# VH-VL binders against q8ixk2r445to577: the designs that were tried, part 238

Target 1, 133 residues: q8ixk2r445to577
Amino acid sequence: FFGMLQNKGLTDYCFDYNPPDENQIVGHQVILYLCHGMGQNQFFEYTSQKEIRYNTHQPEGCIAVEAGMDTLIMHLCEETAPENQKFILQEDGSLFHEQSKKCVQAARKESSDSFVPLLRDCTNSDHQKWFFK
Below, E stands for the ipSAE of ESMFold2; O stands for the ipSAE of OpenDDE; V2 stands for 0.75 times the mean of E and O plus 0.25 times the DockQ between their complexes.

## First folded at step 12 (VH-VL)

Design qb7 (framework fv_cosibelimab; at its last look DockQ between E and O 0.66; V2 from the best seeds 0.00; counts 0 for: pae E 5.9 > 2)
Fold by OpenDDE, look of step 12:
Order: structure tokens, then C-alpha cells, then sequence
Structure qb7 (fold): chain C 133 residues (1-133), chain A 120 residues (1-120), chain B 112 residues (1-112)
């Protein structure tokens, strides 16, 4: 699966990654933004290694969850996907993070009009449903 | 340092087409979005369209749809803007501009501009 | 769709502070970043403010950007005005509805 990773509940919002330095793609938080369908900052791939890969240019980035965090942060992809980069995109659209045992939820950033994907206890909320488009 | 170098000035007849090039250097062309912006004499900046070279995806301002074509060659790090059915009103300086990504990023580098004069 | 409206011209004496406004006709001004570009006569535009009111390297801290949600406007403020600041200034933002970049009409700043 590849393309825009779009949320069901938060209509027309997609995974979006905008590193401030185009030559340093890791270490920043993945956000949600209105889908534009032009690729690039909104182009992701779900791989056979259960990675969510930011696949625009080498080196490739993979979404990771750092210890104790609930945010999705871009790391470099590795030959063997580390545990903190493994997600299960389930048939019902839920995006499950294996290590934390939590689901990715579209959420409003505190004190902001911005939205971000956050790890939360798994529910049946449409805000935890995702699909590639 | 990133540089955008555009092709030279053009003089065209009404009804003809013009193709302006924008060669990038000093960075990773494939990571960028390349926009074209024009400026008629004594007028403001007008966004025409954009291309994401690595994806080959382009989007155009409604005003120019059907008349403008933006392309990119990753092997030469060059973007192109072709404007057809030229009119006198198309006389302007045309700029290419680089942005980090599609959407709300700024145009952080600009070409030097290409004057296109359309006259009978 | 929205438009960005700027004053046609502003003028001020050296050493003073000048503010150029950029008003968004619809939608929240704060949702998308507002960029500011400086264009001197016969030259290409250069970025003076980008994204979250950040300054590129080389742009003096006399230049600052701000957002006023109550008036749905962005502002470029230039303090300690210098003769070299005389230029046209353009605001810019992104329209998510049509996926277009939008420029303001530009403001001519004259240093008296």
C-alpha cells in the first residue's frame, strides 16, 4: 500500500511530514494536514516489514515511536525494521503499533488548530481508521 | 548553495509558444517543488503552477490551465515552463522558484527571471 | 479560495518602524503560513519571512512577521528602517481549497 495515508474520521486529513531541513529528514514529528495528492510530503508506503515508510528520496525515513512517547517521529529505515517502527494496518483500518500495543489516532494538537497522529488506546473510533488513497 | 539559473530573454509573436528552462544546482533537485511565477511590467507576482519532479505531478493556476505545461528532467535538474497561444498580456518576467515541499512551504530560492516579450 | 490584500504603498523615514499588512479574505490566516518576499527594482524576489514567522539567514532581525487572527491579517514589521529596505514587499500563503499559492498585490515601501 502506498500514497496518501488518510484518516477516516478526520475527513480529508493525511499524514504529512515537513522536515525543516530538506537534507536532514529524521527527528521530526509527523503531522496531519489537508490532503493534496501531489505526493512528496504526503507520500507514504506500508511495507512488508510493517513499516510506514516516507518514500520520496534516499535515505528513506520510517515512522517510529520513541520510548515513552505517543508521537510519531521520523527515523531512518533500517535493513531490518526495529520493533518501534512496526505497525499493523488492520483490515478494519486501524493502525496498530506493535510495541506499544496502541493505535494511531488523529488528534488535535493541544492549544492549536493543528492535528497530529498520536498513539492512544485502541477503540473503534473512525479517528483511528486509516486508508491509503 | 542552491542556485536556479533560467534561460535567456525571449521575443515572441502572438499565437506562438515559449519554453523557459530553470536549471538547479547546489542541492537535491528531486526533493523540491518547482513553481513558476510571473510578473508583468509594473505588476505583482502571479503564481502559475508547480511541479514535483520526483513524482512528475504538476498543478496549475486556473488562469493558465490548458495553456501552460510544466515539466522537469531529474537527470539534468532542470524544470521547464511552456506557455502557448501567447498574447501581449503574457509579456512579463517569468521566475522559477524552489520550495521544500508542496503546500505551505515558502519559495526559498528564485531564478534570476526570464523576460518574455510578446509583440507583433 | 481567498485573496490576500496589501496596501499599495507605505512610506516612512529612516530609523522609524513601518508595518505592512496582509489581509486574507476568507479562511483563517493562521491555518497556513504566511511568507513575505522583498523585491528590489530589477531583481528577483527574496524571502524575508517564511513559515512560522521565521527569518532566513542573512535577514536582519529588524524584519519580523506576525499574525492577527482577530483581523485575519498578517503583518510584516520593519524596525530601524534603512534606505536599503526600499522595495516592494509581497505576502504569500497557500490555498488548500484549490491547492494554489496565493500572493498579495504587493506593497511599495518608500524610505523618505
Amino acid sequence: as target 1 above (133 residues)
Amino acid sequence: EVQLVQSGAEVKKPGSSVKVSCKASGGTFSRWAISWVRQAPGQGLEWMGVIIPIFGTANYAQKFQGRVTITADESTSTAYMELSSLRSEDTAVYYCAKSRYYGRSSFDYWGQGTLVTVSS
Amino acid sequence: NFMLTQPHSVSESPGKTVTISCTRSSGSIAYNYVQWYQQRPGSAPTTVIYEDNQRPSGVPDRFSGSIDSSSNSASLTISGLKTEDEADYYCQSYDTSNKHWVFGGGTKLTVL
Scores: ipSAE 0.864, ipTM 0.944, lowest interface PAE 0.6, mean pLDDT 96
Fold by ESMFold2, look of step 12:
Structure qb7 (fold): chain C 133 residues (1-133), chain A 120 residues (1-120), chain B 112 residues (1-112)
Amino acid sequence: as target 1 above (133 residues)
Amino acid sequence: EVQLVQSGAEVKKPGSSVKVSCKASGGTFSRWAISWVRQAPGQGLEWMGVIIPIFGTANYAQKFQGRVTITADESTSTAYMELSSLRSEDTAVYYCAKSRYYGRSSFDYWGQGTLVTVSS
Amino acid sequence: NFMLTQPHSVSESPGKTVTISCTRSSGSIAYNYVQWYQQRPGSAPTTVIYEDNQRPSGVPDRFSGSIDSSSNSASLTISGLKTEDEADYYCQSYDTSNKHWVFGGGTKLTVL
């Protein structure tokens, strides 16, 4: 799958990656932002290795969750996907992080008007449903 | 470090076209969002459109749709804005500006501006 | 399709504080980040606030930005006004439905 990774419940919000330094893409948090349809910082690929790749940069970034954390951050992709970079996009639209046994949910970032994807206990909420466009 | 240098001032007749260039240096041109913004004398800033060179397609403000063409040449790191069917009200300073990402970032670098004067 | 409305001009004395408003006509001001630009005569604009309330390197902390959802507006506040702050100021935000940037009409700040 390729394109903008959109949330069903938080309508017109997409995965978005805007690191503070465009030459250093590792270690910053993925956010949700209004979809713009131009690719670039909102263009992701879901691979056969179950990675979510940030495809507009070389070397490529892959979304990861570090042990004990609930935030999605950018790591470099590896030839064989590490366990913390594997997400299962299920038929019902849920995005399951296998290592942590949690689902990605659209959530409001504390003390701000912005939204972020966070790991939460899996539910049937539309805020845990995702699709590529 | 980053620099945007535009082509020189032009005097044009009504009904003609103008093509302004914007040469980028000091960064990774292909990944930027390059916008064009104009400012008529004594007036405010008006966004005209954008290109992201690596993706090759442009978006235009509705007001300029059909009259403006924005292109990029990755081999020369140069963006272009062409405005056709010029009228006297198109007299303005035309700026190119870059943002790191479309839809999010501020315009963090601006060209020096290009005065286009449309007179008979 | 929305507009950003700014007062045409504001003025205040050196050392005082001024606030410039930027009101969004439709849709929430909070949908997209607001940027603020300073433009001195004969020069290209420069960023003084991005992402609602962030300052680029080199912009003094007497410049601040804020969002007021109840009035659907953004504000640029400049405290400790200096004569060098005399300039035009523009707000800007992204219009997601039309996929383009929108500038406010601009505000001329006069420092008496």
Scores: ipSAE 0.079, ipTM 0.680, lowest interface PAE 5.9, mean pLDDT 88
ESMFold2 (binder alone), look of step 12: mean pLDDT 91; pTM 0.928

Design qb8 (framework fv_cosibelimab; at its last look DockQ between E and O 0.83; V2 from the best seeds 0.00; counts 0 for: pae E 3.5 > 2)
Fold by ESMFold2, look of step 12:
Structure qb8 (fold): chain C 133 residues (1-133), chain A 120 residues (1-120), chain B 112 residues (1-112)
Amino acid sequence: as target 1 above (133 residues)
Amino acid sequence: EVQLVQSGAEVKKPGSSVKVSCKASGGTFSRWAISWVRQAPGQGLEWMGVIIPIFGTANYAQKFQGRVTITADESTSTAYMELSSLRSEDTAVYYCAKSRYYGRSAFDYWGQGTLVTVSS
Amino acid sequence: NFMLTQPHSVSESPGKTVTISCTRSSGSIAYNYVQWYQQRPGSAPTTVIYEDNQRPSGVPDRFSGSIDSSSNSASLTISGLKTEDEADYYCQSYDSSNKHWVFGGGTKLTVL
């Protein structure tokens, strides 16, 4: 799968990546932003290794969760996907992080009009449902 | 260092078309958002449209829909803006500008501008 | 679709502080970042503030940006005003509903 990774519950919001330096993409948080349909910073690929790849950079970025954290952070992809970079996009739309046993949920940043994807206990909430368009 | 270099000034008759080029260097042209912005004499900045070369996606301001075409050639790192059915009101300096990301980013690099004069 | 409204001109003496406003006509000013550009005569615009209140390298710290949600406006503030600051200034924001960029009408700053 590839394209805009959208949230079912938070309508018209997509995974979005805007590192401060376009040439140093590692270590920054993935956010949610209104879908623009132009690709680029909202273009992601879900791979056979269960990675979510950021394809507008070489070497490519892969979304990861660092130990003990609930935020989605950009790492460099590796030849064999590390466990912290593996996500299962299930048939019901849930996005399950294998290592942590948690699901990705659209969440509002504290005291903000902005949104981010965070790991949470898995539920049936539409805010935990995702699809590519 | 990122640089955007535009083609030279043009004088055009009403009803004709103009195609302005914007050659990029010093970075990864294919992944940028390249916008075109114009400025009529003594007037403000007006956004015309944008292209992201690697995705081949373009979007235009409603005012120019149907008259403007923005394209890119990745092999030469060059973006183009063509404006058709020219009128005297289209006399302006035309800028290309790069943003890091579509949507929220500033235009951080600008071309030097291309004066297009529409007169008989 | 929204408009960004700026005063047509402002003026102030060297050493003083000037503030240029940028008022959004509909929807919240805080929803998307506001950028500010400086344009000297005969030159292309350059960024002086990005992402509401950040300065690019080389822009003096006497330039600052802010957002006022109560008036639905952004402001560019230039303290310690110098004659070299005389220029046109434009605010800009993204219209996420229409997926377009919007510029303010521009403000001519005169340093008397």
Scores: ipSAE 0.349, ipTM 0.787, lowest interface PAE 3.5, mean pLDDT 90
Fold by OpenDDE, look of step 12:
Order: sequence, then C-alpha cells, then structure tokens
Structure qb8 (fold): chain C 133 residues (1-133), chain A 120 residues (1-120), chain B 112 residues (1-112)
Amino acid sequence: as target 1 above (133 residues)
Amino acid sequence: EVQLVQSGAEVKKPGSSVKVSCKASGGTFSRWAISWVRQAPGQGLEWMGVIIPIFGTANYAQKFQGRVTITADESTSTAYMELSSLRSEDTAVYYCAKSRYYGRSAFDYWGQGTLVTVSS
Amino acid sequence: NFMLTQPHSVSESPGKTVTISCTRSSGSIAYNYVQWYQQRPGSAPTTVIYEDNQRPSGVPDRFSGSIDSSSNSASLTISGLKTEDEADYYCQSYDSSNKHWVFGGGTKLTVL
C-alpha cells in the first residue's frame, strides 16, 4: 500500500511530514494535514516489513515510536526493521503499533488547531481508522 | 548555493504559445516543488502553478487551467512552463520559484525572471 | 478560499519602524504559514520571512514577522528603516481549500 495515508474520522486529513531541513529528514514529528494528493510530504508506503516508509527522499525514512513516547517520529529506515518501527495495518483500518500495543489515533494537538497522530489505547473509533488513497 | 536560471526574454504574437525554462543547480531538484509566478507590469505577484518533479504531479491556478502546462526534466534539473493562446494581458515577467514542499513551504529561491511580451 | 489584503503603500523616515499588515479574508491566519517577500525595483522577489516567522540567512534582524489572531492578520515589521529597504513587499500563504498559493496585493514601502 502506498500514497496518502488518510484518516477516516478526521475527514480529509492525511499523514504529513515536513522537516525544516530538506537534507535532514529524521528526528521530527509526523503530523496530520489536509490531504493535497501531490505526493512529497504526504506520500507514504506500508511495506512488507511492516514499516510506514517515507520514501520521497534518500535516505528513506521510517516512522518510529521512541521509548516512552506517544508521538510518531521519523527515523531512518534500516535493512531490518526495528521493533519500534513495526506497525500492523489491520483489515478494519486500525493501525497497530506492535511494540507499544497501541493504535494510532488522529488527535488534536494540545493548545493548537493542528492535528497529529498519537498512540492511544485501541478502540473502534473512526479516528483510529486509516486507509491509503 | 541553490540557483534558478531562466531562459531569455520572449516576444510573441497573440494566439501563439511560449515555453519558458528554469534550470536549477546547487541542490537536489527532485526534492523540490517548482512553482511559476508571473507579474504583469506594475502589478503584483500571481501564482500560476506548481510541479513536483519526482512525482510528475502538477497543479494549476484555476485562472490558467487548460492554458498552462508545467513540466519538469529531472535529468537536467529543469522545469518548464508553457502558456498557450497568448493574449496581450499575458505580457509579464514570469518567475520560477523553488520550495521544499507543496503547500506550507515558502518560495525560498527565485529565478531571475523572464519577460514575455505579447503584441501584434 | 481566501484573499490576503495589504495596504497599497506605506512610508516612513530612516531609522523609524514601519509595519505592513496582511489580512486574511477567511479561515485562521495561523492555520498556514505566512511568508514575506521583498522585491526591489527591477529585481526578482527575495524571501525575508518564511514559515514560522523565520528569517533566511542574510536577512537582518530588523525584519520580523508576527501573527495577530484577533485581527486575522500577519505583519511584517521593519525597524531601523534604511533606504535600501525601499521596495515592494508581498505576503503569501497557502490555501488548503483550493490548494493554491495566495499572494497579497503587495505594499510599496517608500523611505522618506
């Protein structure tokens, strides 16, 4: 699966990654933003290694969850996907993070009108449903 | 340092087409969005459209849809803007501009501009 | 969609401070970054403020950007005005509704 990773509950919002330095793609938080369909910062791939890969730039980035965190941060992809980069996109649309045993939820950023994907306890909320478009 | 170098001035007849080039250097062309912005004499800046070279995706301002075509050649790091059915009102300086990403990013580098004069 | 409205012109004496406003007609001004461009006569535009009110390298700290949510406007402030600051200034933002970049009408700054 590849393309825009769009949320079901938060209509027309997609995974979005826009690092401030085009030559340094790692270390920043993945956000949600209105889907534009132009690729680039909204182009992701779900791989056979269970990675969510940001592959518009080389080296390629993969979404990771750092220890103790609930945010999605971009790391470099590795030959063998580390445990903190493994996700299961389930048939019901839920995006499950294997290591934390939590689901990715579209959430409002505190004290902001912006949105971010956060790890939360798994529910049947549409805000935890994702699909590629 | 990133540089955008555009093709030279053009003089065109009404009804004809013009194709302006924008060659990029000093960076990774494939990582960018290249927009075209024009400025009529004594007027403000007007966004025309954008291309994402690596994806080959383009988007145009509604005003120019059907009349403008923006393309890119990654092998030469060159973007092109073709405007057809030219009118006198199309007389303007046309700029290419680079941004990191489509949407939120600024136009951080600009070409020197290309004057296109449309006259009978 | 929205429009960005700027004053047609502003003027001030050297050494003084001038502010150029950019008002968004609809939607929150803070939803998308506002950029500012300087264009001197006969030259291409150059970026003076970008994204989160950041200054590019080479742009003096006399230039600063701000957002006022109450008036739904962005502002470019130039302190210690110099003759070389005389130029046209354009604000710009992204309209996510129609996926267009939007420029303000531009403001001519005259240094008296």
Scores: ipSAE 0.687, ipTM 0.903, lowest interface PAE 0.9, mean pLDDT 95
ESMFold2 (binder alone), look of step 12: mean pLDDT 92; pTM 0.938

Design qb9 (framework fv_cosibelimab; at its last look DockQ between E and O 0.88; V2 from the best seeds 0.00; counts 0 for: pae E 5.2 > 2)
Fold by OpenDDE, look of step 12:
Structure qb9 (fold): chain C 133 residues (1-133), chain A 120 residues (1-120), chain B 112 residues (1-112)
Amino acid sequence: as target 1 above (133 residues)
Amino acid sequence: EVQLVQSGAEVKKPGSSVKVSCKASGGTFSRWAISWVRQAPGQGLEWMGVIIPIFGTANYAQKFQGRVTITADESTSTAYMELSSLRSEDTAVYYCAKSRYYGRSPFDYWGQGTLVTVSS
Amino acid sequence: NFMLTQPHSVSESPGKTVTISCTRSSGSIAYNYVQWYQQRPGSAPTTVIYEDNQRPSGVPDRFSGSIDSSSNSASLTISGLKTEDEADYYCQSYDSSNKHWVFGGGTKLTVL
């Protein structure tokens, strides 16, 4: 699966990664932004290694969850996907993070009009449903 | 430093086509969005369309759909804008503009502009 | 779809403060970032404000941007006006409904 990773509940919002330095793509938080369908910062791939890969730069970035965190942070992809980079995109659209045993939820950033994907306890909320488009 | 250098001025007859080039340097062309913006004499800025070179995806303003084609050559870091069925109203300075991400980043670098004059 | 409306012209004396408004016709002005471009005669536009209120390097702090949700407008404020500030100024924002960039009509700033 590849393309825009769009949220079902938060209509028209997609995974979006906008690092401030085009030559330094790791270490920043993945956010949600209005889907534009032009690729670039909204183009992701779900791989056979269960990675969510940011497939626009070399070296490629993979979404990771750092210890104790609930945010999605871009790391470099590795030959063997580390445990903190493994996600299961389930048939029902839920995006499950294996290591934390939590689901990715579209959430409003505190004190902001911005939205971010956050790890939360798994529910049947449409805000935890994702699909590639 | 990023630079966008456009092709020279054009004089065209009505009904003909014009193709303007925009060569980028000083950065990673493939990671950018290249937009085209025109400005008729004494008028404001008008966005025409955009291309994302790495994806080959283009989007056009509704006003120009079917008449404008924007392409990019990653090997030469050059974007092109072709406008067909030219009219006198198409007389304008045409700019290419670079942004990091479409729909989000500003046009942080501009070409010097290309004057296209359409006259019989 | 929306339009961005700017005053056609503004004028002020050197050293004074001038504000140029940019009103969005529909949708919230806060949903998408507003950029401001300066264009001097015979030159290409240059960015003076991006992401509502950020200044690129090299742009003096006399330039500032703001958003007013109550009026659904963005504003470019230039304090300590200088003769070199005389130019056309354009606001810009992204229309997610049609995936187009939208420019305001431009404002001619005259320094008296």
Scores: ipSAE 0.586, ipTM 0.884, lowest interface PAE 1.0, mean pLDDT 95
Fold by ESMFold2, look of step 12:
Structure qb9 (fold): chain C 133 residues (1-133), chain A 120 residues (1-120), chain B 112 residues (1-112)
Amino acid sequence: as target 1 above (133 residues)
Amino acid sequence: EVQLVQSGAEVKKPGSSVKVSCKASGGTFSRWAISWVRQAPGQGLEWMGVIIPIFGTANYAQKFQGRVTITADESTSTAYMELSSLRSEDTAVYYCAKSRYYGRSPFDYWGQGTLVTVSS
Amino acid sequence: NFMLTQPHSVSESPGKTVTISCTRSSGSIAYNYVQWYQQRPGSAPTTVIYEDNQRPSGVPDRFSGSIDSSSNSASLTISGLKTEDEADYYCQSYDSSNKHWVFGGGTKLTVL
């Protein structure tokens, strides 16, 4: 699968990656922003290795969750996907992070108008449902 | 350094077409959003459309849909805007502009502009 | 679609402060970032404010941007006016419903 990774509950919001330096993409948090449908910073690929790739940059970025964190951070992809970079997009639209046993949820940052994807205990909330295109 | 260099001024007859080029240097042309913006004499800026070369994705303002074609040639790092069925009100300076990302980013680099004059 | 409405002209003396407004006609001004461009006669526009209130490298800190949700507007504020600030200024925002960029009508700043 590839394209814009959209949230069902937070309508018209997509995974978005906007690093300050387009030549140094590692270490910044993935956010949610209004979908634009044009690719680029909202274009992601879901691979057979269960990675979520930001592949409009070379070398490609892969979304990861670092130990003890609930935030989605950009790392460089590796030939064999590390466990912290594996997400299972299930038939019901849930995006399951296998290592942590948690689901990706659209969340608002405390006291702000900003939205981010975060790991949370899995529920049936539409804010935990995701789809491409 | 990022530069956008446009083709020279054109004088056209009504009913004809014009194709303006925008050659990019100093960056990763294929991954940019390249927009075309025009400015009629004494008037404001009007967005016409955009292309992202690596995806081949183009989007057009409704006003220009059907008359504008925006393309890119990655091998020459050049974007093109072709406007057909020209009318006198199409007389304007046409700019290409680059944004790093669609939607969020400003137009951070602009070409020098190309005057297109449509004479009766 | 929405419009961005700016005053047609503003003027102020050197050393003073001017504010240029940019009012969104429908939907919240806060939905998408607002950019501001300066255009001197005979030149292409250049960015002076992006993402509502951020300044590109090389833009003097006397330029600032803000959002006012109550008036549904963005503002460009220029303090310590200098004669070189005389230019046209445009706001811009993204229309996520139509996936278009929208420019304001422009404001001519005169520094007398």
Scores: ipSAE 0.118, ipTM 0.707, lowest interface PAE 5.2, mean pLDDT 88
ESMFold2 (binder alone), look of step 12: mean pLDDT 92; pTM 0.937

Design xj1 (framework fv_axatilimab; at its last fold request DockQ between E and O 0.87; V2 from the best seeds 0.84)
Fold by OpenDDE, fold request of step 13:
Structure xj1 (fold): chain C 133 residues (1-133), chain A 120 residues (1-120), chain B 107 residues (1-107)
Amino acid sequence: as target 1 above (133 residues)
Amino acid sequence: EVTLKESGPALVKPTQTLTLTCTFSGFSLSTHGVGVGWIRQPPGKALEWLANIYWRDHKYYNPSLKNRLTISKDTSKNQVVLTMTNMDPVDTATYYCARIPYGDYYFDYWGQGTMVTVSS
Amino acid sequence: DIQMTQSPSSLSASVGDRVTITCLASQDISDFLAWYQQKPGKAPKLLIYDASNLESGVPSRFSGSGSGTDYTLTISSLQPEDFATYYCQQHDNRPLTFGGGTKVEIK
């Protein structure tokens, strides 16, 4: 699967990654933004290693969850996907993070009109349902 | 200032089609994240969601009424139109249009509502 | 569909009272819950969204809390203008659904 990763509960919002420095793509948080597909910042790939890969840049980035965090941070992809980079995109659209045993949920950033994907306890929330388009 | 106003017939006969228009100001359906929804309320009863339409023409309907509902927008006129076919006395209610913020599903600004009575 | 069970259906209170209204969802709605106030002959007014976020312009005596399936609207000190009907609404899953309402009447 590849393309824009869109949320079901937050209409027309997609995974978005636009690092301040195009030559240094790791270490920043993945956010949600208008689905537009422009600039390569909304193109992701779900791989056979269960990675969500940001492959429009070299070296390629992979979404990871750091210890004790609920945010999605861009790391470098590795030859063998580390445990903190493994996700299961399930048939019902839920995006499950294997290591934390939590699901990715679209959420409002505190006291703002911005949105981010956050790890939360898995529910049947449409905000935890994702699909590629 | 955000405002919404519903317009349409106050009286509809059974089996006829209801057409309601929501005219709004203070925001635009060309703006990302903005939507407009329709909600109805029978006299003395609770609220029922009918349909939503968003800036990129995404449309959602209440499945229980989907086959009877059509929602559309004219962005240039700041209008949203709802049609409901095969009206029945049970559809007698106050019909509201309301603004939806940022691709969400709650309603932050509401019109005053328009009462629609279905009767022979 | 998600059913929203609101309780009580009605209550009587006096000015200055602490008022609590409960909304129970038939499934976990992940804090995507809104509260509205409606006065007779008027449209609903948004009070709370995302379970606990106070809408701009709404008095601080209104607050929302809860998680999972159970949510609460609290009016810390009831004012004369607060006598109205209150509704909860889940904004998590389609179709969107409302509670049955709670009428707050003057004692």
Scores: ipSAE 0.928, ipTM 0.961, lowest interface PAE 0.5, mean pLDDT 96
Fold by ESMFold2, look of step 12:
Order: sequence, then structure tokens, then C-alpha cells
Structure xj1 (fold): chain C 133 residues (1-133), chain A 120 residues (1-120), chain B 107 residues (1-107)
Amino acid sequence: as target 1 above (133 residues)
Amino acid sequence: EVTLKESGPALVKPTQTLTLTCTFSGFSLSTHGVGVGWIRQPPGKALEWLANIYWRDHKYYNPSLKNRLTISKDTSKNQVVLTMTNMDPVDTATYYCARIPYGDYYFDYWGQGTMVTVSS
Amino acid sequence: DIQMTQSPSSLSASVGDRVTITCLASQDISDFLAWYQQKPGKAPKLLIYDASNLESGVPSRFSGSGSGTDYTLTISSLQPEDFATYYCQQHDNRPLTFGGGTKVEIK
């Protein structure tokens, strides 16, 4: 699939990646932002290798979760997808991270009015359901 | 100051269609992430969710009432309209509209409610 | 559909008492729970969202806690103005569902 990855439970919120430096696009956190489809920040590809790619840039970025962490961080894609970059988008819309055995949930960022995708124990929450628009 | 106010008939006959208008101020459905929902409460009973509408016109209905409900908005007038068909005496309740922040499913500001009686 | 079960259905307490109201969800709701206060003849008022976030302007004697399926609303020192019915509401899944309410009476 290719497009905007939208949350079911947080209506009109999408994965968004806005790196501060176009020459340092890896190592920053993926956020949630109101879906708008403008520019390159909200377009992702879900690949046959179970990757979520930010591929509007070269070299391409792949979403990963570092060991012991719950935040989604941009890494460089590799020829064979590393285990920490593999996500299963299931038929029910849940987004399962294979290595951690956890699901991606829309969550409030600390004490702000901003939201981020985070790994949490898998539930049937609408906030853990995702679809491409 | 955020305010919401429900308006519509106080008395409706069985089988008629109820139309309720929520007029609000202090926010706009042209701004990002905001919605308005409708909730009802029969006298002395618990709250029941009816429908939500969001700034980009996403609409969600209580599936137990889905075939009877229509929600719409007029952003320029700061209004949301709920239509409920085939009214029955069991639909007698106070009807509230309420604001939804962040595209979520909870209600941070409520109108004072309007009582609708369905009686032959 | 997620069933929300509140307990107790009613209670009486004295001014100054610590009061706890519980809300059980039929499945894990991932902390997506709100609490509302409704005084007689008035609309509900939001107290807490996301299980523990206190809404602006709500007195600090109100707090929320819990996780998974089990959630609580606590009033640390009950005041006469706290006479009301309290409702929990899961904001985790559609359809949105409310608990049956807990009526708090002040002696």
C-alpha cells in the first residue's frame, strides 16, 4: 500500500515525518498530525518485506523501534528488512511490531496537545487501528 | 468562551421525524481536529451516544440507531443538525450536543440539553 | 461493544470523606476513559480524560487512576457541592458507551 497512514480512533490523524534537516533524515521520531496530504511528510509505503517506508527521499527511510524503546524512529532501509523494522498490518487494521510483539497506538505526547505513534500491549482499541488513505 | 445550545421541538408525535439543531460559539468546525456529538438521556436513566460529526465531515452513528439518524453541519453558521426518524415514546429524553476535541471520542463542553417528549 | 460497569450504583458519605468510584470495562480500553459529573437538572461536565488527565478548571480533589479494564475516580475530600451522579465513558472504541452511573449523596 502507498499513501497516508491514518488512525481510526483519532479521527483525521496520520503518520507524519518532518525531519529538521533534509540531510539528516534518520534518527528522528515519527509523529501524528492532522491528515492534509500536502508536501512529502505524510506519504508512506507498506512493502512486501513488512516495512513502512518514507520513500519520497533518497536514501529511503524505514520506520524502526530500537530495543527497549516504544517510539517509532526513522532508520535507513536495508536490502533485507531488519527485525526491528518489520510491522504486520493485519486485516482488522492493527499494526503489529514483530520483534517486540506489541501494537502501534495513537498516544498523547506527554503533557502536550500533540500525538505520536507508540508501541503498547495489543488491544482491540480503535486507537490501535490503522489504514491507508 | 465555548458554548453550545440545542434547539428543536419539545413535543413530537410517534412516527414523526425529529430535527434538532446545535448552535455553538467559541470554536469552529472549520478548525482542525474538532467535532460535535449528540447524546441523549431518558428521564432518570444513563447517557446514550447517538452520533458524531467532525470538521472534515467524517460521521459516526450509534449502530443500534444507524438507520434512523442523520447528522450534518453548516460550518458557516456554526450549526450541527441531527435528524432522527420514526420517533417512538421510548425516545423521550433530554438531547445534548457536545464538543469533541482532537478527533477523539470524548466530550469537553456540553450544551444544557433540550427535552423532547414523544407522545400521542 | 464495550460494556462499562460502574460500582457502587449509589453511596452516601460525609463531608471530608475520601470517596472512590470504580468503572470496569469488558475489555482493555488502553486508558481511553473519561469521567463526567452530572448535577440534578444540569448537563454532564467533563472531569477527567485519558484515565488520569484532569480537565482545566476541575478541582484538584478529583483524580483518576487505573489501567487495562479497571479504573477509579477518587474525590479526596468530599464537599457538599459534589452531590451528583458520576458517569464513566470509554473513548477507546465506537460505539461510545457510558457506565450506568454512581449517585453520590452527602450526609
Scores: ipSAE 0.749, ipTM 0.907, lowest interface PAE 1.1, mean pLDDT 92
ESMFold2 (binder alone), look of step 12: mean pLDDT 93; pTM 0.952
OpenDDE, look of step 12: ipSAE 0.882; ipTM 0.949
ESMFold2, fold request of step 13: ipSAE 0.721, 0.696, 0.730; ipTM 0.906, 0.898, 0.908
ESMFold2 (binder alone), fold request of step 13: mean pLDDT 93, 93, 93; pTM 0.952, 0.952, 0.951
OpenDDE, fold request of step 13: ipSAE 0.928, 0.923; ipTM 0.962, 0.960

